# VHH binders against WD repeat-containing protein 55 (WDR55), part 7

Target 1, 353 residues: WD repeat-containing protein 55 (WDR55), of Arabidopsis thaliana (Mouse-ear cress) (o80775)
Amino acid sequence: MEIDLGANAFGIDFHPSTNLVAAGLIDGHLHLYRYDSDSSLVRERKVRAHKESCRAVRFIDDGQRIVTASADCSILATDVETGAQVAHLENAHEDAVNTLINVTETTIASGDDKGCVKIWDTRQRSCSHEFNAHEDYISGMTFASDSMKLVVTSGDGTLSVCNLRTSKVQSQSEFSEDELLSVVIMKNGRKVICGTQNGTLLLYSWGFFKDCSDRFVDLAPNSVDALLKLDEDRLITGCDNGIISLVGILPNRIIQPIGSHDYPIEDLALSHDKKFLGSTAHDSMLKLWNLEEILEGSNVNSGNASGAAEDSDSDNDGMDLDNDPSKSSKGSKRKTKSKANTLNATNNFFADL

## First folded at step 21 (VHH)

Design m1 (from k6 with S108D)
Fold by ESMFold2, fold request of step 22:
Order: sequence, then C-alpha cells, then structure tokens
Structure m1 (fold): chain B 353 residues (1-353), chain A 123 residues (1-123)
Amino acid sequence: as target 1 above (353 residues)
Amino acid sequence: DVQLVESGGGLVQPGGSLRLSCAASGFTFNKYWVSWFRQAPGKEREFIGAISRTGGSTYYADSEKGRFTISRDNSKNTLYLQMNSLRPEDTAVYYCAAQRRYFIGYPDYYDYWGQGTLVTVSS
C-alpha cells in the first residue's frame, strides 16, 4: 500500500502499539497516517511542525507524543491526539537537527549537521549529555540499552561509542575510507553493521572499534542509506538505486528483494508488530510493504545458514568490568538508522512530476 | 577554487545530437552527486537528471527520459550529458551542479553550480 505525501519525507516512525505512521517532510510538515492490511494509507493529521524542513520524527510517551527535529535547529513535541504543540525547544542545537532516536522510555538522542549529539530527558525537557566526537554530520545512531552506550556514525567516516553512564566518548574508529551513512547492532550485540556511501557494509566487532572485522561488497556501488535490523541474522537495506533488500549477515549474502521505489531510498522503519516495513524515497512516496506476505512467499531457509560460525571471540573480551553489551542474553534490538542523516551523504530530489 | 565548467554547447539541427561535458575542480568530485539542469528562455530552471557519486545510479526527469544519458568519469572529474533526438524546445542554457547531501533535484541543496553552456536547436 502506498500514498503520495505531496513532498519528500526525510524520516518516518511507527506508533509503538497502534496502526499509525508518522512522516516528517521537506516543507516542515508532520503527517500522520493510519493503515491496515486491507486498505490504503489514510492521512489522519497534518501539522505544520516547523517553518523549515522536518528532518526527523519519533514517537515518545507510549505513542502519546511525537518529537520532530528540524533544519531550524529546534525540537518540537506534538500531541498525537490533538495535533497541538506540547513543547518547543528552540535552539536545541546550534546546527540543523537531522536525526532522532529513542534511547530509554524517557530519553531521546538527537544529532546535527556538524556532529553534535545530545541526549534529552523528555519529562524535564532538558539536555543530560552532549557528545562532540564527530567533525561532520551525524548520519546514524543506535543504542545498546544493556550497556547504556550509543553508537554514532558520521559523514566523517568514523563511528563512535558514547557511554551514557560515564558521559564520555569511549571509542572512535579509524577513518573507514568512506562516509558512514547508517548503522545497526546485530548478532545479540556482538556486531555493529554500517552502511557506506560506496555500498559496502562494514562489520565491526563490539568492543574492537578501531577497524572493521569484515566487509560485504555485494550492494556496491549503490550507497546504503538505510539499515534496519529484522532479526539477529538478517537486516533490511535501502539503497540509492531505490532497491530494498533482505540481507543476511555472517554468512553475508543478499537473500531477496523486498520492494522498490523509483528513486533513492530515504528512510526505512518497521511497524510495532513487524508486519509492515515502511519506506520513503526521493519520489515523495510513503510505501508500506506487508512483510508477512513478502517473506512467506519466499523459500527462505534460515536454519543451518543462520547457524554458521559466529565471528565473536569471547577470549578477547576478558573480564570486562565496563558496561559491555556483548552479553549473549540480550534480546533482539530494533533500531532505525539516522532518518534524516542517511540521505545527507547521497540524495536530494523532489519528485513533483 | 571550486569550479564547474560546462562545454560542448552550440547550434544543432532538430533531430541531432550533442554531448555536453562538465569539468570539475577544487573539491572531491567522487563525494558528490552531480546533476544537469537547464533554463529555457522565459522558463524556470528545471532538473534534467542526476548521477550518484560512484555512477551506480542515474535518475532523469520524466520529460527527458529516453533521449538523454548522464554519465561521469571520476578519474577525470568530469560529468557528461549525451543528448539525442534534439528538438527546438530543448534550446536552453545547460548547467551542471554538484551536491553532497539532501534530496536531488532541489536547487537550494546544490553546493556548486557551473556558469552554463548554451544549446540552440534550430534549422
């Protein structure tokens, strides 16, 4: 199912418990859509959230509020039920705010075009942390809740690990020879996967962040602007050729196509029940893909292939007294890449045709 | 100094072909999407098409699909536009432009612009 948004969207997010999806648009509007499996997407609300582009959106407070971030450097909270402004943090950053993620139930992280990352307490509307590890736009963020560590990628070609408990940048990678565009944590917290501008996926072992441990090149030369974790062995990629793919990690392979847009992919998100994949692109379209139907229509065998040799090395971890997220008991974590940042490296087109 | 310099414009007969070039200097060319725009007399500047940083993806405005081909050579820092089956309404100043980030096709998001090269299609 799909709908023309009337303008390109920088980011999308799904309501945590109901069938709503939000999109932040280049013209500063916030749109809310209601969906179901047998009908079209229907716009439930349109809000002029910002006077400049709305670069990122996230539901907070169990879906009662939506936080948006903008090129005007502000962060706005909007009531989902009424559409009314709840809070407005003017000058939340000194530069255009391009990314938002949920960190905990009461905290969010934001990233800007100059590499500043801030952590906000949503109840108190206050900044609790600021990290300045990067010299270029923030492209993606993902959170390891078990260790309270934020993994951040940037157009400066590095990733960093920001420790929220110590308020310090704990690690930063060497320059990867390319801009990092997107990021997910996989393999029960043991691997960090980054999408790059040239289409390579870089695999980093948790705790060994100076250089990647493996590379997957089969998506080259098309930039990987969006990554979503489907499960601990598979992720979903969105590339600048408009193709959305299911990709296996260790063993590394493109498993199957999922869908496509006519223009570069901008952002991807999963619905609360993982039944739908939402996608936006440079074609002003919001598309929802029924994953149950798409993946049930394939003969995907995840058995022994998913059980291939693990690339973790527990002997190298030692007795770590730090908040290391490498514990095998950690559940699946679903994180989207930087919704606005993913496109900062590759794509900018309005498809008003 | 950053420069984008278009060349290859001129007078051509209807039905003919031209190949435009855009030579880039002063920035890391392979880190930018590059695009062609044109501005016909009395009209707004319009997007023709774009090519990704590596050349792996190309996109064209609907009005130009099938007649124009965009390519790039990153070893020579050069963008190309091959125009076939030219019509009098293709008469315009053709611009190359480069952008590092954001949506393709939006002029305000382009970091660098060329000065343009005139293409005239008439008998």
Scores: ipSAE 0.684, ipTM 0.866, lowest interface PAE 1.6, mean pLDDT 84
Fold by OpenDDE, fold request of step 22:
Formats: C-alpha cells, sequence, structure tokens
Structure m1 (fold): chain B 353 residues (1-353), chain A 123 residues (1-123)
C-alpha cells in the first residue's frame, strides 16, 4: 500500500504495539497514519511540529509520545492521542538535528549536521551525555544495549563507538574516503555493518573497529543510504537507485528485492511485528510493503526447483513441417492517460516577508 | 575556493543538439550529487535532473525525459548535460548545482551553485 503525504518525508517510525506509522515532513509537519493489511493508509493526525523541516521521528514511552528533531536545532515531544506538545527543547543542538534513535525506555540519542551526538533522558528532559568525535554530519546510529555502547557513523568517513557508562569515545575507525551513511549491529552483536556512498557494505568485527574485516560490493555502484536489521543474518537496504533489497550477511549475498521507489530511498522502518516495511524516498510517497507475503512467496519457489531433473533422454528426431498461415487480429490501443504529477513545489515561503 | 563553472551554452536552432559542461573545483566532487537546473526569462528556476555520486543513478524531470541525458566524470570533476531535440521553450540560463545530502530537485539543499550558461534556441 502507498499514500501521498503531500510533502517529502525525512524520517518514519512505527508505533511499538499498534498499526500506526509516523512521518516527519520537509515542511515541519508530523503526520500519523493508521494502516491495515486490507486497507489503505489513513491519516489520523497532522501536527505542525516545527518551523523548519522535521528530519527525524521516534515513538517513545511505549508509543504514547513521538519525539521529533528538526533543522531548527530543536527536539519536540508530541502526545500521540491529542497531538499536543508535551515538551520542546529549543536549541537542543548548535546545528540542525538530523537523526534520532531509541536507546533505552527512558533515553534517546540525537545527532546533528556537524557531528555532535547527545543522549537525552526523556523523563528529566535533560542531556546526560555529549560526544564530539566526528567532524561532519551524523549519518547513522545504533545502540548495543548489553554493552551500553552507541555506534555512530558520519560523513567524515569514520565510525565511532561511544561508551555510555564511561561517557567516553572508546574507539574510532580509520579515515575512509567514502562516507559512511548507515549502520546496524548483526550476528548477535559480533558484527557492525556500514553502508557507504559507493554501495559497499563494510563489515566490522565487534571490538576491532580500526578497519573493516570484510567488504560486500554487490550493491555497487549505488549508495546504501538506509540499513535496517530484519534478523541476525538478514538486513534490508535502501539505495540511491530507489531499490529496496533483502541482503544476507555471512554469507554475504543479495537475497531478493523487496520493492522500489521512483526516487532515491530516504528512510526505512519496520512495524512492531515485522510484518510491514515502511519506506520513503525523495518524493512525497510513503509505501508499506507486506514483508510476510513477500518472504513467504520466496520460500515456495525454492522448494519446487529440486524435483524435475528427470533425465528423459528421449532422442526423438521429429520432422520439419513448414505450415503457413496469416491471421491479423487488431489489438485495441487502450490509451492509459498517465496523469503527469506536476511537482509544483511552489515553495512560496518568501512571499509573506 | 569552491567553484562550479558551466560552459557550452550558445545559440542553437530548433531540433538541434547541445552539450553543456560543468567543471567543479575546491571540493570533493565525488561526495556530491550534482544536478542541472534552468531558468527561463520571467520564470522560476526548474529542476532538469540529477546524477548520483558514482553516476550509478540518474533522475529526470518528466518534461525532459528522453531528450536530455546527464552524465559525470569524477576523474575530471565534470558534470555534463546532453540536450537533444531542442525547442524554443528550452531557452534559459542553465545552472549546475552540487548537494551532499537530502532531496534532489530542492534548491535549498544544494550546497554549491554555478553562475550559469545561456542557451538560446531560435531559428
Amino acid sequence: as target 1 above (353 residues)
Amino acid sequence: DVQLVESGGGLVQPGGSLRLSCAASGFTFNKYWVSWFRQAPGKEREFIGAISRTGGSTYYADSEKGRFTISRDNSKNTLYLQMNSLRPEDTAVYYCAAQRRYFIGYPDYYDYWGQGTLVTVSS
């Protein structure tokens, strides 16, 4: 299923227990949509959350609130039921906030365009940790709960590991010419996978972050802008060619396509039950993919390929017959009027000054 | 200093072809998406198309699909626009732009802009 959001979305997140998906939009709005397997997406809530673009969204407090981050350098908490503002941290960062992740039940992490990472207590509404390991924009974050470590990627071409117990940067990778754009932890915490600007997936062994242990190059030359962990052995990629793929890790392989957009992928998210994948692109479309159906259909086709190697050798020589005839039938030209969606993005933003 | 310099503009007859170039300097070219825009007299600037960092992906405005082709040579820090079957309506100043992040076709997200090159399609 799909819906036009009316504006491009930077980020999406699914409710942790119900069939709701939130989207942060380029115009500063926060949208909430309800979805069902048999129904279209329905917008339940529209809130003007920020004056500038809403670049990241996360459900918190068991889905009772949504936290949004903006180019206006602020972080906002919105009540899901009422749409009311619960908290607004003005000047949360010195620069535009571009990334949010859940860390614990009561903590979130944010990243900004200049490489600053902050940890926030959602109850106290205060910053507990700040890390400045990077010299360029934060591109991705993931949290290892067992070790209380935050893994961070940046446009500076490095990965860092921030220890929340010691409040120190524990490790940083060597400089890469390629930007690191996305990150996930896989293989029961033993591997860190990073997407890059050239389509290479870099695999790091946990505890050895200086250099990658392996490279997976089959997605090249398209950048891997989004990574989403499905399970310990499989991840989902979103690339600059608009393709969403299921990828296996060790053994490294592209398993199958999941879906596509007409534009580059911007963000990916999984529903609470992993039945649905949400995706956004450099357009105003939100697409929900039925992962259960997509993955079940692939298992049926792998089973039937084993049977039919019956060796029927039969030699039969049979003959040439020529036969002729003509007939003309007139295939009817159904004129499918492709409605040209004129992206009249008339950003008339400057008219009222 | 960061520079984008467009070249190859000029006078062309209707139905003709033209190739524009954009030379980049002063920044890491292969880390950027690059795009072509145009602005006709008295009209708003419009998006023509974009090409990804590696050149592996290209996107075009619907109006220009099939007539225009965008390519890049990262070894030369150069962006190209091949224009075929030119029309009087294609008369405009053509701009190249570079962006590191976010949505293609949105001028506010481009980090660097060229000065433009004039293309005139006239009999």
Scores: ipSAE 0.925, ipTM 0.964, lowest interface PAE 0.5, mean pLDDT 92
Fold by ESMFold2, look of step 21:
Structure m1 (fold): chain B 353 residues (1-353), chain A 123 residues (1-123)
Amino acid sequence: as target 1 above (353 residues)
Amino acid sequence: DVQLVESGGGLVQPGGSLRLSCAASGFTFNKYWVSWFRQAPGKEREFIGAISRTGGSTYYADSEKGRFTISRDNSKNTLYLQMNSLRPEDTAVYYCAAQRRYFIGYPDYYDYWGQGTLVTVSS
């Protein structure tokens, strides 16, 4: 199913519990679409969120609010049910804000075009941390909640690890000759996977961030602008050739195509139940792909554990081929955390609640 | 000093061919998408096509598909446009442009522009 957004979208996110998807557009609008399993996609709301491009979008507060970030340097919170503005951080960054992620239920992270990362308490509407590890735009971020560490990638060719407990940049990788564009954590937190400008995936072992432990080159030469974790062994790539692929990690391989656009892929997201993959590209289209139908044949082997270097052939027969293992529901990374300390917080220009 | 220098323009008869070149210097060429645009008198600048950083993918405006071929040689820092079956409507100043990030085809997102080379298609 698909719909023309009327303008290109920078960012996309799915509601954590209902069939809504949000898109942030080049013209500064925020769109909300309702979808169903019967392949309908209907715009439920259109909000003029920003005066300049809306570069990122994320649902917060169990999907009651949407936070957006913009080239106008601001971050905005919008009520999903009413479309009304809830909060506006007019000078959240000194440069265009191009990425957002959820950190805890009450905190989000934002990254800008100059390499600044900020952590925001969404209830108090204040900046609790600032990290300046990078000399170029922030390209991707992901959060390891058990250790309270943010993994950040940048166009400067490095990955950094920012520790929210200590408020310090704990690690930074050696310079890659290529820009890092996207990032996910996989293998139960043991591996960090980065997409690059030339199409190589760089695999880092957690805690050993100076250099990657493995490289996967089979997507080259097409940049990997978007990565999504599907489960602990598989990720989804979006490349600048318009192809969306299912990729296995350790063993590394392209498993199958998932879908395509006629133009470069911009962003990917999974629905809350992982039944749909949402994609945007340089074609002003939002496409939803039915993953249950597309991936039905990709998981036909028996329930042996994944992650081993060699296949197991322990007398599994063909009668088990149609039993798919349960897939992890990893579409949302929102977890309850205690209120963050604000020892490194800067003064803010909006009142705490 | 960043430079994009187009060459290969000139007068050509309808049905003829031209090959435009764009020589790049002063920046890391292979980290940029590069594109061709054109601007006819009294009209807005029009996207012709783009080629990815590595040359692995090319994209063309629907109006130009099939007649024009974009290519690049990263070892020579050069972008090319092969134009076949030229028509009087193709008369314009042709620009090369480079962008590091964001959407192809949107002039405001291009970091560097050439000065242009004139192509005139007339009998």
Scores: ipSAE 0.723, ipTM 0.881, lowest interface PAE 1.3, mean pLDDT 85

Design m4 (from k6 with Y109F)
Fold by ESMFold2, last read:
Structure m4 (fold): chain B 353 residues (1-353), chain A 123 residues (1-123)
Amino acid sequence: as target 1 above (353 residues)
Amino acid sequence: DVQLVESGGGLVQPGGSLRLSCAASGFTFNKYWVSWFRQAPGKEREFIGAISRTGGSTYYADSEKGRFTISRDNSKNTLYLQMNSLRPEDTAVYYCAAQRRYFIGYPSFYDYWGQGTLVTVSS
């Protein structure tokens, strides 16, 4: 299913428990769409969120609010039910804000075009941390909740690890010879995967961030502008050739195509139950791909990382919460103690940030 | 210091072919998407097409598909536009432009612009 947004979208995010998807558009609007089991995709709300492009969007507060970030340097919170402005941080950054992620239930992280990263307490509406490790735009962020560390990638060709407990940049990689465009944490927190401008995926071992431990080159030369973790063994890539692919990690391989746009991929997101993949591109389109049908009907190489991981993904619960569709479920049952668990099992945090 | 210099424009007959070049200097060419635009008399600047940083992907406006081919040579810091089956309505000033980030085809996202080269298609 698909819909023409009327303008290109920079960002997309799914509601954590209901069938809503949000898009942030180049013209500064925030769109909210409802989808259902009958494949309808209907605009529920259109909000003039920002004066300039809306560069990132995230649901917060169990989906009661949406946070948007903009080239106008502001961050706005909007009430989902009413569309009303709840909070407005007009000078959140000194530069265009281009990325947002959820960190904890009450905190979000934002990154700007000049390399500044800030952590915000959404209840107090205040900045709790600021990290200035990078000399170029922030391209991606992901969070390791068990250690309270934020992994940040940048156009300066490095990744950094920002420790929220100490409020310091704990590690920074050497220059990787290329711009880092996207990032995910995989393998129960043991690997960090970065997409690059030349299409190589760089695999870093957790804690050993000076240089990558492995490279996967089969997506070259097409830049990997978007990465999504599907489970601990598989990720989804969005490339500048318009192709969306399912990729296995260790063993590294392209498993199958998922979908495409006629223009470069801009952003990817998973629905709360992982049944749909949402994609945006340089074509003003929002596309929703039915992953159950796409993955069910395909031949996959025997090199899939884990059959249990595929079942765990379809269950959609976080660790020990299998039925909650708000997060990617990557937790193994506790009987399988050989895998590290990066999810916070004692608190219902967002596991896939 | 940063320059984009188009060349190869001129007068050509309908049905003819022309190859435009754009020489880049003063920046790291292979970190940029590069694109061709044109502006016909009395019209807005029109996106023709773009080529990715490595040259691995090319994209064309729907109106131009099939007649124009974009290529780049990163070792020479040069962008090319091969135009075939030219028509009088292709008469325009042709611009090359480079962008590091954001959406292709939106002039405001381009960091650098050439001065343009005139192409006239006339009997």
Scores: ipSAE 0.730, ipTM 0.885, lowest interface PAE 1.2, mean pLDDT 85
Fold by OpenDDE, last read:
Structure m4 (fold): chain B 353 residues (1-353), chain A 123 residues (1-123)
Amino acid sequence: as target 1 above (353 residues)
Amino acid sequence: DVQLVESGGGLVQPGGSLRLSCAASGFTFNKYWVSWFRQAPGKEREFIGAISRTGGSTYYADSEKGRFTISRDNSKNTLYLQMNSLRPEDTAVYYCAAQRRYFIGYPSFYDYWGQGTLVTVSS
């Protein structure tokens, strides 16, 4: 299903327990749409949240509130039921805020166009952490809850890891000429995947963020502007060619297309039950894809391809091609002695302190 | 200093063809979407089309589909607009613009603009 929002959307998010999707629009409005499996999207609410573009939206407090971030440098909390403003943090950032993610039940992270990341306590309405590891716009964030680490990507071509326990940047990747545009954590926290401007997916091993461990190039030359984790082995990509794809990670492969827009993909989100995928593009369209149907249909087609190996009994007419015995030439045995250099067992000293 | 310089404009007869170039300097060209706009006398600036950072994707306004082709050469930091089957209504100043992020075709999201080159389609 699809709906015209009336204006381009920067960001979307699904309610955590109901069939509701929120969209932040270029004109500063926040829209809420209800959806059903058998029905069209219906707008339930329109709120003028910001004076400038609403660039990011996240449901918080079990879906009771929506946090929005704007080019006006502010963060706003809106009540989902009433549409009332709950809180407005004017000048939350010094620059336009472009990214929001949920960190915990009571904390969110925001990123701005100059590379600043802030952590907010939603109860106290205060900034608890600030990280300035990047020199360009924050393009993506994802949180590793077990380690309390925030992984951040930037237009500066680097990935950083921010530790919320220590309030320090723990690591930063080497500079890449390619912008990092999106990020997800896969394989039970063992891999970090980044989308890039040239369509390459960069795979990092957790704890080794200096350089990528692997590259997946099958999406090139189209930039991967959005990444969404479906499960530990599969992610969804949104690219500049308008194509949404299901991609397997290790083994790396494009599994299948999910859908497409007529314009570049802007944002992707999953419903609370993962039955629907929401997508926006560089137009005013919101599309909801029935992910369950799309994925089930692919399994049926893989089952029928196994049956038609008809045993064509190729009658191997044994044409007796004559074994002409050609000659034995004696190639020489040279013995070269591979010296086994015994590289030494350097000692375990610093165990005990 | 950041610069976009359009060239290749001029007088052309109806039905003719013209190729515009936009030379970029002072910024990392391959990190930007680049677009062509035009503005006819007394009219608003209109979006013609855009090309992605790598050139892997192109988008056109519906009115220009099939007649205009956008390409880029990142090794030369140059954007091109091939215009075919030109009409008098194509008379305008043509602008190249570069944007790093967000929606193509929205002038407010473009970081850099050229000064434009005049194309006149007349008998």
Scores: ipSAE 0.931, ipTM 0.967, lowest interface PAE 0.5, mean pLDDT 92
Fold by ESMFold2, fold request of step 22:
Structure m4 (fold): chain B 353 residues (1-353), chain A 123 residues (1-123)
Amino acid sequence: as target 1 above (353 residues)
Amino acid sequence: DVQLVESGGGLVQPGGSLRLSCAASGFTFNKYWVSWFRQAPGKEREFIGAISRTGGSTYYADSEKGRFTISRDNSKNTLYLQMNSLRPEDTAVYYCAAQRRYFIGYPSFYDYWGQGTLVTVSS
């Protein structure tokens, strides 16, 4: 399902419990859409959030509010029900704010075009931490809740690990000889995966951040501008050739295509139940991809098809990939209950040594 | 100093072909998307197409798909535009431009611009 937003969208995020998706647009508007499994995608609200481009968007407070960040250096909070401005942090950064993530229930992180990262308390509306580890734009952030560490990637070609407990930059990688564009934590906290400008995925072992432990080159030469964790073994890539792919990590392989845009991919997000993947690109389109049908169709076609694999061990419970070719597949939804928002996925077991 | 210098413009007959070049210096060329724009007399600047940093992907405005081919040679820091089946309506000043980030095709996101080369399509 898809809809023309009327302008290009920088950011996308899904409501944590209902069928709403938000997009932040180049013209400063915030759009909210309601969707259903019958391919209906309807604009529920349009808000002029910023006077310059809206570069990032995230739901907070159990979906009662939306935080947006802008090239105008501000961060705003908007009430989802009414569309009214709840908070306005003028000059939240000294430079254009290009990224937002949820950190804890009451905190968010923001990154700007010059490498500054700030942590905000959403109740007090105040900055609790500032990290200045990078000399170029912040490209991606992900949070390890067990250790309270924020992993940050930058156009300066490094990643950093910012410890929220100590308020210190704990580690920073060596220059990787390419820009790092995107990041996820996988393998129950054991691996950090970065997308790069030349299309290589760099795999870092947790706690050993000096240099990567492995490289996956099969997406080269197309930059990997967006990464999204599906489960502990699989991620979703969005590349500058417009292709969205399901990719396995250790073993490293491109598993299957998911979808495409006719223009470079800008952002990706998963719905609260992981049934839908949302994508934006350089084409003013918002597309929602029904992952259950796309992956189930692969299972249904396993009679004489090449490669298939059952992945019942996934944290998704029911996001089964590739079936045994000789195994019949029932056309029913399975194991897709209430999976947590994987864009902010954290590991709950592994700690730094 | 950062420079983008277009060349190869000139007079060409309708139905003819022309190859434009854009030589880049003063920045790391392979870190940038590079694009061609044109501005016809009395019209706004128009996006023609873009090529990714590595050359792995190319994109064209719908009106130009099939007639124009964008390529780059990162070893020579040069962008090219091959134009075929030229029409009088293609008469314009052609600009190359480079951008590091953000949406292709939006002039405000381009970090560097060339001075332009005139292409005239006339019998």
Scores: ipSAE 0.758, ipTM 0.896, lowest interface PAE 1.1, mean pLDDT 85

